# Designs tried in a protein design chat: VH-VL binders against Transcription termination factor MTEF1, chloroplastic (MTERF1). Part 53

Target 1, 262 residues: Transcription termination factor MTEF1, chloroplastic (MTERF1), of Arabidopsis thaliana (Mouse-ear cress) (q84x53)
Amino acid sequence: AGETSDTGILFREKLIYLQDLNVDPHKALRVNPSLRSAPISSVVSVETLLSSTGLSRPAVGRILDMFPDLLTSDPESEILPVLRFLSNEISISEQDIPKSISRCPRLLISSVDYQLRPALTFLKTLGFVGRDTITSRNTVLLVSNVERTLIPKIEYLEEGLGFTREEVAKMVVRSPALLTYSVDNNLVPKVEFFIEEMRGDVKELKRFPQYFSFSLERKIKPRHRLLKEHGILMPLSEMLKVSDGQFNHWLLELRLRSAERR
Key: E = the ipSAE of ESMFold2; O = the ipSAE of OpenDDE; V2 = 0.75 times the mean of E and O plus 0.25 times the DockQ between their complexes.

## First folded at step 23 (VH-VL; framework fv_libivirumab)

Design H03 (from H01 with heavy chain K106R R107K; at its last fold request DockQ between E and O 0.67; V2 from the best seeds 0.53)
Fold by OpenDDE, fold request of step 24:
Structure H03 (fold): chain C 262 residues (1-262), chain A 124 residues (1-124), chain B 112 residues (1-112)
Amino acid sequence: as target 1 above (262 residues)
Amino acid sequence: QVQLVESGGGVVRPGRSLRLSCAASGFTFDNYGINWVRQAPGKGLEWVAIISWNSGSIYYRDSVKGRFTISRDDSKNTLYLQMNSLRTEDTAVYYCARHPWIFTNRKTFAFDIWGLGTTVTVSS
Amino acid sequence: DIVMTQSPLSLSVTPGEPASISCRSSQSLLYSNGYNYLDWYLQKPGHSPQLLIYWGSYRASGVPDRFSGSGSGTEYTLKISRVEAEDVGVYYCMQALQTPFTFGQGTKLEIK
């Protein structure tokens, strides 16, 4: 009777601790059943390691809530290797480690050997070396599956746009976010619109890979429609880099000038 | 099973040198920062130096700067403190203390494992 | 350097009674990440120091629940709810915010 009561008390204490850390206990227990039998010290150990990187307690809580499996992870064998990888192989500074983790928490649940290192190796082949090396700003690329995510994007850029490997490499180094976009939902529709509706030259996409970062429905299509109505042709960079206010102002001036000529 | 064991202490005259060692066992040595902390006879604790897990960060107290050198050999799971130009005020028990994962340079949290200490006596 | 000041420097406690030790820092030990970088250590007679509390309120592994740490900023307190004979020794607070790490003077706890 005494042992059962003690177990219950300890379990409640653990739940309270998770709540204090802003981790949903119900979700955590559902996603990570081993958490039920794990001592509170396991959770504290993980918190200690993560916090030691400079992460705020709220940030730690958010990460643990997002990935409940971390709550019972071995800090030394499962988490620390990731941190060391970021430090030693990516050469991310100690100050930038917490920034990297905050931007891409999935790093912590990724295998160094089977995910992060292979991704890094592949990215290096694309030109992410030297000044263009992976930084805290683009660590998301390290958690992307090489075969399922990165390669198909490269292939599409090569085959779909007719660019060489070298040209594609230059594009992605210039615009790393390109490798985070869906081929089917982002790249293909934008390319089709550019070629079919805008009657653009695909070579312009090579020069302005940032084209793919803009919303097709909210920015590209509306601006193109307006330009088309006015019989105006302009480079993509001029069309898309300006703010909505600047764009509208520019259009207004054009309209006024046109009216004066009539 | 986690253990730190200091050695190398002894009696030396002022101006002499001594090298202390701290042997680690029961844990992955190269994952941890390690500190030296000393305690003069009948006095309180005094931090001396720290070396980070990758030796990328090393810090000393001012009174030992230029005289003491902290280093580590991960292949031997051993921490070292080379003490040169020893002074009488350096007389103390020297402890090595493990510092769990340091990724914020000077922002650290605790010494969770301590050795038994080794005694250094500097006397004329 | 951050100066750590403990009070009292000594206390005598009857077994079973509570004890409280104060630690003050010359500057705030609350870091931007929300943690207080203050540790408590106990050095029992003839032994090496051992960690009791870290980050102001976190108990180290194996530390009895009768020990608790509280405080933030520049003021911290270590409490023992029921003092036992095995709690005899010198207690030290330490700031772990920046190097050089600095300890308080120590508080000697004795049993009446």
Scores: ipSAE 0.347, ipTM 0.725, lowest interface PAE 1.9, mean pLDDT 91
Fold by ESMFold2, fold request of step 24:
Formats: structure tokens, C-alpha cells, sequence
Structure H03 (fold): chain C 262 residues (1-262), chain A 124 residues (1-124), chain B 112 residues (1-112)
């Protein structure tokens, strides 16, 4: 029966509550029409659960504004299983649970059985175990679909670059951020520049996968251009790990030594 | 339906021990933090201890710290309070009280389910 | 320890009339995370305490809407818009901000 269905007074109380949390009520109703008929007590129960993890009220409001479907989620059957998964299967401490959620709020709308655990199982096959296990800092990997997202990235590193599965697994465990980069918009352009313009050996990318974390346009290309202008050869790690100030200082020193020989 | 039931109270002399139990039913026990709260005869309420959903956080009032131990057995849906070195000042009705959800923030709120209480009397 | 002071300590109220109980804390219960860590409880004669209000103003499930909480910082008020016979008992505020969590002395409400 619909004893708790929306009335004018009860509906206005719900809108005021959402506004007080900094949740846009018009956006929330558009994204989640079921919110209109939801009892305010059910909506508040989601706030109490999120707060119990250690999230601040502004953070709760931001998450609910980002994912209004949470406003009608059942805390016990839909949200708590995610928290238990993070605590028991990932072993995230109580102090780190709110940080993990803040870094990746999408965890809260992800199925443990159909998304999070399958992703964890796949990541374990790559070597995310023991001392290299998933932590609160990289739980974002768990919201990536195995078939549509993780596997294609692994396959590009294997087939596109000629690395074995074992080599790719070690690269990814050492540098988990590799699994967050777009193949088409990040990996491919940076590999093409490295091989075709820099004339690099692809095995150096295996040794220094952090290459893919640097901006192609703001750092890789400008630094390569400067080194090429002065006829300097430099390993990727020396080229990219230092600040712009340190790089320019180093380059100036090399140019002065070249001029001194004349 | 949702219930907390305390047991294990009794009359003991100072310096002795008692173990209180709090049996939970009608809810998923290991989703919740649980408290002990006591009330001396004719007096107000006094918080004693809290344990988080996974036993990762435990806190006591100073007057019982080192003498009382709160624990939980989630397989039995039971909360415990081991009370050692009892004093006459510990004489009270002891309640268990449920915290809503997981208690991971060092703060509490909204003790929404209380047991019926069990009486502990410490006298010579 | 945070000291909680209730006033009055006793109330006699005609049925149907409003009642108001205040609670003062020795330090602010409004924490930087945006919550007021103040609860209100009712202990009816011969019964266990029951939750009425949490976070200063949130009404617990199943509590009649004639109960309301207000206030922030160090001053909090519980109001009953129309007292009924079932409201008889002792009312406690509790600070929930830091251990040891502490209760006020209690306010006994009785019907004239």
C-alpha cells in the first residue's frame, strides 16, 4: 500500500532536506524518479550509514548529488555489502574507508557480486596479492569492467607492444595507474611518439611505465624537442622524473659544457 | 522482532568478577556497533563501553578501563562484558544499546535499540 | 569529560500543553564534519531508555512528530508540542561527540 506516498507537505520536507545537504533536488528527481515516492526516513537512513563510515556531511551531500540513485538504495542490501567487501576482502582500515569512498564514490553503486569481486579476482591473477594487494588508494580499479576495460588494456600491452603476459602483469602491479589510462587517448599516442619520433626501444617502456603518467603535450614533447635541438640522449627516467626547474637547469649545464669545449 | 537481551547479572562481593552477555536477534548483528550503558539505583544513565561492528574500535569510560573488557562473537550474535575487580560503585542495571550501523568514526549517535537490562549488585 | 547540564530537572505539565527541556554542554557539540552530536532519550517508568532525537534535530523512526529537537553548539532544546500521558518519564540528553559519552542529569516529566 502507499501510506507513505508523497503528499504536498511531506514532499516539501524532502526537498528542504536535500537542499540542506547541498543535493540539487530537481536533478535528483530527474535522475531518480523513485525518489518522489520514497519516505524521508529511508532517504535519511542512507545519510546515517554514510556518516557512520566517517564521511563528513558535505562529503555525504556531494556523493548523493553525484549519484542520486543512492537516495533510494536499501542500506542493508545495497550499500553495506560494499562496505563489508572493502573491510573484509580488501582489508581497508576504518580510517581509510571514507578516503576510499571519497576517491571513488562509484564503489557505492557497484555490485559486489557482478563487478567488484570479479574485478578483484582478475586483478589477483595479475599479481595484486600479498604485499602488492589492492589498497584504499587504488580501489578505483575495482569499478573497471573486466571484459570491456581491464582485458583490452592488458591485451594492448601484450600484443601492441610485444610483452608477455608475465611482463605486463609485473608492469601493472608495479604501476597500477597503467590500468586507468585510455588505450586510444593515452597509451597509443604516447607509444607512437616514443617509437616513431623519439626512436625509443619499447623495452624501456617496460622498465619505466611511468612514461604514460606524463602529459604528451606539456612535458614529453617539449622535453624531447629540447634534447633533440642540443643532440642529447637521455633515458626516460632522467628525462621525465625531474621537475621543470631541474630539467632546465640540467639542460643549461650540458649546453654550457658543450660551448666550453670550443 | 529486533531484540537485545542481557544476562549474567547477580550479587557479588567487591573484587570478584562477572561476565555479562547480550544476545541479539532480528537484525544482522555484525553490521552494527554496540554499547554498554549502566544505571545505578535511583541515578541517571552512564555510558560504559562501545565496540565497533568488526571489533576494530573499542572504547571505555576511564573508571572501568583495565577492569572491564567488551567483546563480541558474531557467530553467536552475542556481545560480552567481562567485569573484573568489581567495586561497590559498579552496582547498576547494565543495558546493551545498539549504535546505528558500523561505528568507524570514534563518535556515536542514536542508540536506537536497548535491551531490558541485567542487574549487578556489588556489596559486602 | 564534557559536562551536560539539563534544566529543568522536573516538570509538571497539563495534558495537551507544550513542554520544553534544555540541555547545555561544557563545550560545543557541533563538530567540523557538520553534525551536532547531541541525542535525546526518554526512559518511561520501569522501562529501558528509548531514542527520541539524534544529531540535535533528527527524529528517530517511530517517534511521534510532536517531539522536536533544536539548537546547536552548546545549547539544545527538546520540545513536545502537546504532552500526552505516554510521555511521562525521565528525559536525558547525551553528548555523542567524544568518549566518555556523557548524559545530562535527567528531567522528570509528569502529568498534572
Amino acid sequence: as target 1 above (262 residues)
Amino acid sequence: QVQLVESGGGVVRPGRSLRLSCAASGFTFDNYGINWVRQAPGKGLEWVAIISWNSGSIYYRDSVKGRFTISRDDSKNTLYLQMNSLRTEDTAVYYCARHPWIFTNRKTFAFDIWGLGTTVTVSS
Amino acid sequence: DIVMTQSPLSLSVTPGEPASISCRSSQSLLYSNGYNYLDWYLQKPGHSPQLLIYWGSYRASGVPDRFSGSGSGTEYTLKISRVEAEDVGVYYCMQALQTPFTFGQGTKLEIK
Scores: ipSAE 0.614, ipTM 0.844, lowest interface PAE 1.5, mean pLDDT 89
ESMFold2, look of step 23: ipSAE 0.593; ipTM 0.828
ESMFold2 (binder alone), look of step 23: mean pLDDT 90; pTM 0.936
OpenDDE, look of step 23: ipSAE 0.346; ipTM 0.728
ESMFold2, fold request of step 24: ipSAE 0.550, 0.539; ipTM 0.806, 0.794
ESMFold2 (binder alone), fold request of step 24: mean pLDDT 90, 90, 90; pTM 0.936, 0.938, 0.937
OpenDDE, fold request of step 24: ipSAE 0.253, 0.249; ipTM 0.691, 0.690

Design H04 (from J01 with heavy chain G105N; at its last look DockQ between E and O 0.65; V2 from the best seeds 0.00; counts 0 for: pae E 2.8 > 2)
Fold by ESMFold2, look of step 23:
Structure H04 (fold): chain C 262 residues (1-262), chain A 124 residues (1-124), chain B 112 residues (1-112)
Amino acid sequence: as target 1 above (262 residues)
Amino acid sequence: QVQLVESGGGVVRPGRSLRLSCAASGFTFDNYGINWVRQAPGKGLEWVAGISWNSGSIYYRDSVKGRFTISRDDSKNTLYLQMNSLRTEDTAVYYCAKHPWIYTNKRTFAFDIWGLGTTVTVSS
Amino acid sequence: DIVMTQSPLSLSVTPGEPASISCRSSQSLLYSNGYNYLDWYLQKPGHSPQLLIYWGSYRFSGVPDRFSGSGSGTEYTLKISRVEAEDVGVYYCMQALQTPFTFGQGTKLEIK
């Protein structure tokens, strides 16, 4: 018959709800302080929207733990427009929408008007249209800033490597992952090594842009060092696309052929 | 004010047709899946048909399949049920009921807003 | 079709006392995604049904906290901790795991 604090009971129930969903409540409150004052019904409405797309409860929990700002988002004005964009403008099937979200949860915190649609419009100018349109597998490109991220990568490939805009567009449409690599931490070091150490022809990078997907330190440099030690020339695709066992076998075979011809 | 209002009910003879309408107001209609649920006089509730937010998924109970057609016109915020070849067993109050959000598969949950109902009487 | 069986079909309760309504399904309503596809509705006399509980235990916004849902799989329970006069009506459970979605027979709650 003593008095009890309703504020403490309601707050504890919100924390228990988050824990049951596998959302770390301390992290969530730190990242999103507005969560303290949010009614639990508003938080649950975000779960219900995400689940309605076909996401499982564990997937919803993981997404909300990764992006706690979603817990206080207005589902109708801030989340649903992203789902409509994916369905109507990207034409992702209803079956594939939850997979697209799971692969790139950052879509859900991205503005359609200021981020996703501008990115899509820019990608279309490069040739991501028709058969080569954006799919559920590469929606990560839509969360990249056009001015600070996409354009600098295009400009580096164009001006830094001497390719025409048309050539660069064809390269990125064939290999969309090129638009995900850092200019300073990936593209530049790998180009510098290819040109300066490997003495390579930059046109081979145009033909084999997958070069940028391989580790510089763990694959490119070690294999180049072995080839150089033995005076062997090998196309990038043969050098990099094969297993270590197959590479060593071919290296041995070429060394034997070279010794026989001398 | 969130509201669903059904209309188009009436008294008809077996074998005839009726078209029910469900007018939505106070919410963004094309964000939600919607269903028809009916209740025969003195009886319980019976789900009839459902349609997803973009009409990509449509489902019927077996006893109405082939006779009833559910559709939506998002420009008019209106759900429809075209009821052909009516039987005396179709006599009921018909409700439209909204999902809380979209549904993209055969599973659903929660009819959070219900209409007022419209009465269909099929008698000889 | 999934058959939903409610018990009891009629319940008379003294105001202020608890009430409990059971719902059994002919197959599990717990899907592999972690949700129980079971709703509870109240239809007050002369009114349309209103949602009380969804996913077995989630209380719909605005529903008093004296209503609670529990259970999983094939057995579900709706509890009212203190029955009030406004709680009079017919209570339905509904499965929404697969079409056709099906309701229980209803449980009529009366005061007395």
Scores: ipSAE 0.490, ipTM 0.783, lowest interface PAE 2.8, mean pLDDT 88
Fold by OpenDDE, look of step 23:
Structure H04 (fold): chain C 262 residues (1-262), chain A 124 residues (1-124), chain B 112 residues (1-112)
Amino acid sequence: as target 1 above (262 residues)
Amino acid sequence: QVQLVESGGGVVRPGRSLRLSCAASGFTFDNYGINWVRQAPGKGLEWVAGISWNSGSIYYRDSVKGRFTISRDDSKNTLYLQMNSLRTEDTAVYYCAKHPWIYTNKRTFAFDIWGLGTTVTVSS
Amino acid sequence: DIVMTQSPLSLSVTPGEPASISCRSSQSLLYSNGYNYLDWYLQKPGHSPQLLIYWGSYRFSGVPDRFSGSGSGTEYTLKISRVEAEDVGVYYCMQALQTPFTFGQGTKLEIK
């Protein structure tokens, strides 16, 4: 009777601890059943390691809530290898390690040998080397499946747009986010609009791969419509890099000038 | 078992040099930052120097800057403290102490494992 | 350098009674990440220091639950709910916020 009472108390304390860390205990127990029997020290050890990187406690809580399996992970054998990988193989600075983790918590639950390193190897073939190496800003590419996620983007750019491997490599290095966009939901619609509606040259996309980072519905289409109404042709970079305010101001000025010439 | 073992202490005259070693076992040495902490006879603890897990960051107390050099050989699981121009005030038991986790920033915490210490006596 | 000040410097306690040690820092040890970079160590007679508490209130693995740390900013307290004979030694607080790491003067705990 005494042992059962003690176990119950300890369990409750663990739940309270998780709540204090802003980790949903119910979700955590559902996703990670091992958590039920794990001592609170296991949770604290993981928190301690993550926090030691410079992560804020709220950030740690968010990460642990997102990936409850981490709560019972072995810090030394499961988490440290990832940190070392980021530091040694990616050359991410100590200051940027917590930023990397915060931006891409999935790093912590990824295998170095089976996911991160292979992804890095592939990315290097695309030109992510030297000054163009992976940074804290694009570590998401390391957790992307090479075959299912990255290669299809490359293939679309090569086969769909007719770009060479070298050209594609240059594009993705300049705009790494390109490799995170859905082919069907992002790349294809934007290309179609550019070619069919804007009557653009596909070569311009090669020169301005950032085109794909802009919203089709909120930015590209509206601006194009306005330009078209006024018979104005503008390079994509000029059209899309400016703020809405700047764009509108520019358009207004053009209208005024046109009116003065009449 | 996780263990740190200091060696290299002795009795020397002022101005002389000593090299301390700290041999690590029972853990992945190159994952952790390690420090030297000393304790003068009958006095409190005093941090001396620290080195990060990858030797990317090295820190010294002001009183030993320019005289002491902390280094590590990961292939030998050994921490070193080269002490030059020793002074009488350097007399102390010297402990090596590791951080509990990877040293990934300038603001780390705690020393979870300590050696038994090695005694350095500087006397004329 | 951050100056750490402990009080009292000596404490005599009857076994089974509680003990409390204070540690003050010359500047706040609360970092932007929300943690207080304050550790507590015990050095038993003839032994090396051992970690008790880190980040102000986190008990290190293997440390008995009778030990607890509290505080924030510049004021911290180590409490022993029930002092045992094995708790005899010198207690040190240490700031780990910045180098050089600095220790308090130490508090010697003795049994009455």
Scores: ipSAE 0.318, ipTM 0.710, lowest interface PAE 2.2, mean pLDDT 91
ESMFold2 (binder alone), look of step 23: mean pLDDT 91; pTM 0.938

Design H05 (from H01 with light chain G56A A60Y; at its last look DockQ between E and O 0.76; V2 from the best seeds 0.00; counts 0 for: pae O 3.8 > 2)
Fold by ESMFold2, look of step 23:
Parts: structure tokens; sequence; C-alpha cells
Structure H05 (fold): chain C 262 residues (1-262), chain A 124 residues (1-124), chain B 112 residues (1-112)
């Protein structure tokens, strides 16, 4: 049995098991040295619990390769509480649990009491309740520290752009991804371009917060440049929500109508 | 000592009711789902019903559906099987068997702890 | 319902020699998540069943390494590399892929 302190043969069996699961055993041992002495039965028990959520074996392998500390976690005391939280407090359906975990494996290494529940409580104060509650699609918000991560993003939208807390709350509930964007590397550059180059009205960012989801270099700047070259003014939603094909078609149509009037 | 102990078996006539209990000890009961499995005298094993760790998912074999009700009381670490409208073909030893925590309740695996069984005899 | 068929239904084995039990299912037990939902159980005379193997090839903790499971899809095998006197009893395979969960007929293992 593989429940004793590691011997050469039992250690090799553990490495073969990890390889079959597509977990890099050298990386895993470097990140989690305790794995060397862990019985293979303990490691298999982690796979068993993760698979019991509905995750496929390849997904389990990917998660364990990403977070090798899980390989030596106690399933009942360290992992199961997270799963109970997702099921009971977030009310994620059985079909959606594996998607939520795959989308945000960090949930599995997060404290329910010190991270997940405090984040949920804070998000509820913003209006993530009822029909707008946290779902499997945005559980990544739960792994964000309230004071060091969530609040600074909200403060930028309030004070940096002049919105009330109530307005910001409505924006983030409508577009939860806003709470995932870096202030310095996403929000600020896109606001600067909108105000300084596009000469836009800040109120439009409140109405169309999805602006921040589009690539500044691949979509925002190129489309702005084309509209400016042709002297066309277009709301952000019309400018950005359409495919490149639809955008070019509308641009051509507008130019043809201008030519007919001449 | 991880243990499951069934009770409540007996001899009854067809059409009567009986309630089986399965008392759990030595493990955290609400971390596990539980099954009822039966074995007619001299015969093989036959799955009867499953209940998930939170009672949110329950399934029965067709021949007992509508007559049997599986339930659990986590405060008492006890599983129940209420058997109504009993038939002679329900005569068997009834085992409770736990399975690991599962989130997706349509399939299961690894019935690792079984009780000793309780005998139900339905005859007239 | 998924029908589980075991072969042979009875075995008589000399102690120390190997034994092999086959289990066929009427439908594939390989689910899209990559696991085969096939368990093996032993019921010793006068005892409750005990788990040996789950997910076709995963040995339950504490089960001797002379027991091994293999197979996928519709064909599964339990092997005992060296039969011991304590291995006598009835072996059942069970599919737990979908309800109703179903057992094979059982394979009785005896010592010759």
Amino acid sequence: as target 1 above (262 residues)
Amino acid sequence: QVQLVESGGGVVRPGRSLRLSCAASGFTFDNYGINWVRQAPGKGLEWVAIISWNSGSIYYRDSVKGRFTISRDDSKNTLYLQMNSLRTEDTAVYYCARHPWIFTNKRTFAFDIWGLGTTVTVSS
Amino acid sequence: DIVMTQSPLSLSVTPGEPASISCRSSQSLLYSNGYNYLDWYLQKPGHSPQLLIYWASYRYSGVPDRFSGSGSGTEYTLKISRVEAEDVGVYYCMQALQTPFTFGQGTKLEIK
C-alpha cells in the first residue's frame, strides 16, 4: 500500500500517477516539497474529490498542475468547505460548478471565512443580489481582496471619473468584469484615450461600461482613427459592439450616402 | 470506528408499511451520500435508492418508485427508508451503503462502507 | 437499464494461482469526463459487500495489491494475481453511470 512514508518504488508510482494525470511531477515537487512524503492514497483522494464536482479528468489534472499545493490538501477540511460554499451560499447549479472551478481554480485554495464570504458580503452591498447575484460566470470576483483590490477599483470610478457610489454600483452590477480590470494598465489608459483623443463625454462611459472590455490597440484606436478620417461621430456602443465586418459595412454605407448628397 | 447499522426490519404482510433506519457513526455523516441496496435470499445485489449529502438529489429503482421514500436526518446521523405498499418481491436483506461526497448526483461510485443489513420478509 | 454480465459465474482456484473475472455492460460506462463508472465488490460468506475497485482501475484504500482492475467502455476485468483463502466469496461488478445502478449476477470464487 502507498500510505507509508515514501520509498523508492512507492515514490516512482506516485510520479507515474501524476504523469498519467498530466501533472508535471518536477514542477509539483518544486512548488510543493511536502508532496515527496505524501502517500499516493492521499494524492488520489484529492483527484477523487475534484472529480466528484463533475470536473473531467483532464480538467482535474490542469488544476492540480496549476496549484500543486492541492495535492497535499486534506479534502474534507481544506477543499470541501469551498465546494459547500459554492453550492449553498452562491447556489451554483450542479451543471455550472465544474465550469466555475475551471474558470477560477483559485477558489479551491481560498479561505471561505477570510476571503470568499467577505468578498461576497461586500459585493452584495454593491447590488449583487436577487436577479443580479453572483453566478458561476463571475466567481473570480470572490477571490479578489476587498480592501486591496475591489475598493480601489470602485474608488477610481467614483473619484477619478466623478461618479456617485450608486452609479458605480449599477455599472459594476451591469458589467462585473469592471472589477477585474487593472486601474493602472486598463482603466486609466482607456479613460485617457477617451477623454484626450476621442474628446468623449465621461457620462457615456457610465452608460456603456463595456468600453473597458475592448482592446485599446486592436479595436478602440483603429475604429476611432477611421471615424476621424471620415468626419463621422458615432456613439461608443455603435462603434464597438459590432463586428469588424459590420463596422466596415456601416462605414461604407455612410460614405456612399455622403457622396449622393454632393 | 466507521460504522453503519440498519434496524427496523421484520415480518409483515403484503400491503403493509415498514420503516428502516441506518445509524451512522465514526465519520462526518453529511459529507457523504447514502444508498439502500437489497439482496433477496440466495440472490445477488440490487440497488434500491440513493440520497445525496444534502438531500438535494434522490433516485429510486422503478419497482419501488412511489412506494419507498429515502430520507436523512443529519442531526441524528441517520438514514431512513419508508417502505409502503410492500410486496412479496420486496423480501430481502436491506443494506445501507455510503458513497463519497459527490456534487453531480446523476452518477456515483465507491460504496465503501456497508451496514450489516436488516431483514425484511413480506409474506402472507 | 444497463445490463451487467459477469463471466464466469463460478470459479474454483488453487491457492496461490491467479483468477480473472470479466464484466460486460450493455452500454459504455466511459463517461465524457474520462472516468469509467464501474466498481468491483466482494461479498465474503456471511458478510456484507466490501469495495475493491472503483472507476474500473482505482484500488480502494487498504485493498491488497494482488487485486487489480482494468478495462474501458463495455469490457472490464478484475484480476487476483495470487488467490488466498480469504478471497473466497462472491464478486460483483456494478455500473453507477446512470440510474438504476445495476450489479452483475455475481461470480462465486471457491478454493479447489
Scores: ipSAE 0.566, ipTM 0.819, lowest interface PAE 2.1, mean pLDDT 89
Fold by OpenDDE, look of step 23:
Structure H05 (fold): chain C 262 residues (1-262), chain A 124 residues (1-124), chain B 112 residues (1-112)
Amino acid sequence: as target 1 above (262 residues)
Amino acid sequence: QVQLVESGGGVVRPGRSLRLSCAASGFTFDNYGINWVRQAPGKGLEWVAIISWNSGSIYYRDSVKGRFTISRDDSKNTLYLQMNSLRTEDTAVYYCARHPWIFTNKRTFAFDIWGLGTTVTVSS
Amino acid sequence: DIVMTQSPLSLSVTPGEPASISCRSSQSLLYSNGYNYLDWYLQKPGHSPQLLIYWASYRYSGVPDRFSGSGSGTEYTLKISRVEAEDVGVYYCMQALQTPFTFGQGTKLEIK
């Protein structure tokens, strides 16, 4: 009777601890059943390691809530290797490690040997080396499946747009986010609009791969319509890099000038 | 069992040198930062130096800067403290202490594992 | 350097009674990440120091629940709810916020 009471008390304490860390205990227990029998020290150990990177406690809580399996992970054998990989193989600074983790918490639950390192190897073949190496801003690429996620983007750019491997490599290094966009939901629609409606040259996409980062519906289409109405042609970079305010101001000036000539 | 074992202490005259060692066992040594902490006879604890897990960060107390050198050999699971130009005020029991996770340059938290200490006596 | 000041420097306690030790830092040990970089250590007679509390309020593994740490900023407290004979020794607070890491003077706990 005494042992059961103690176990219950300890369990409650653990739940309270999780709540304090802003981790949903119900979700955590559902996703990670091992958590039920794990001591609080296991959770604290993980928190300690993550916090040691410079992560704020709220950030740690968010990460642990997102991936409850981490709560019972062995810090030394399961988490530390990832951190060391980021530090030693990616050469991410100590200051940027917490940023990397915060931006892409999936790093912590990824295998170095089976996911992160192979991804890095592949990315290096695309030109992510030297000054163009992976940074805290694009670590998401390390957790992307090479075969299912990255290669299809490359193939689309090569086969769909007719770009060479070298050209594609240059594009993705300049705009790493390209490798995170859906082919069907992002790349294809934007290319179609560019070619069919804008009557653009695909070579311009090679020169301005950032085109794919802009919203088709909220930015590209509306601006194109306005330009078309005024019979104005401009490069994609000029069209899309400016703020809405700047764009509108520019259009207004053009209208005024046109009116003055009439 | 996780343990740290210091060695290399002894009696030396001022101006002489000693090299202390700290042998680690029972854990992955290269994953941890390690500290030297000393305690003069009948006095409190005094932090001496720290070396990070990757040796990327090393810090000393001011009184030992330029005289002491902390280093590690991960292949041997051993921490070292080369002490040169020893002074009488360096007389102390020297402990090595583990810091579990060091990923910041200047900040740490608890020293969770301590050695038994090795005695250094500097006397004329 | 951050100066750590403990009080009292000595404490005599009857077994079963509570004990409280204070530690003050010359500057805040609360870091931007929300953690207080303050540790408590116990050095039993003839032994090496051992970790009791880290980050001001977290008990190290194996530390009895009669030990508790509290505080933030520049003021910290170690409490022992029921002192036992095995608790005899010198208690140290240490700031781990920045190098050089600095210890308090130590508080010697004795049993009456």
Scores: ipSAE 0.096, ipTM 0.636, lowest interface PAE 3.8, mean pLDDT 90
ESMFold2 (binder alone), look of step 23: mean pLDDT 91; pTM 0.939

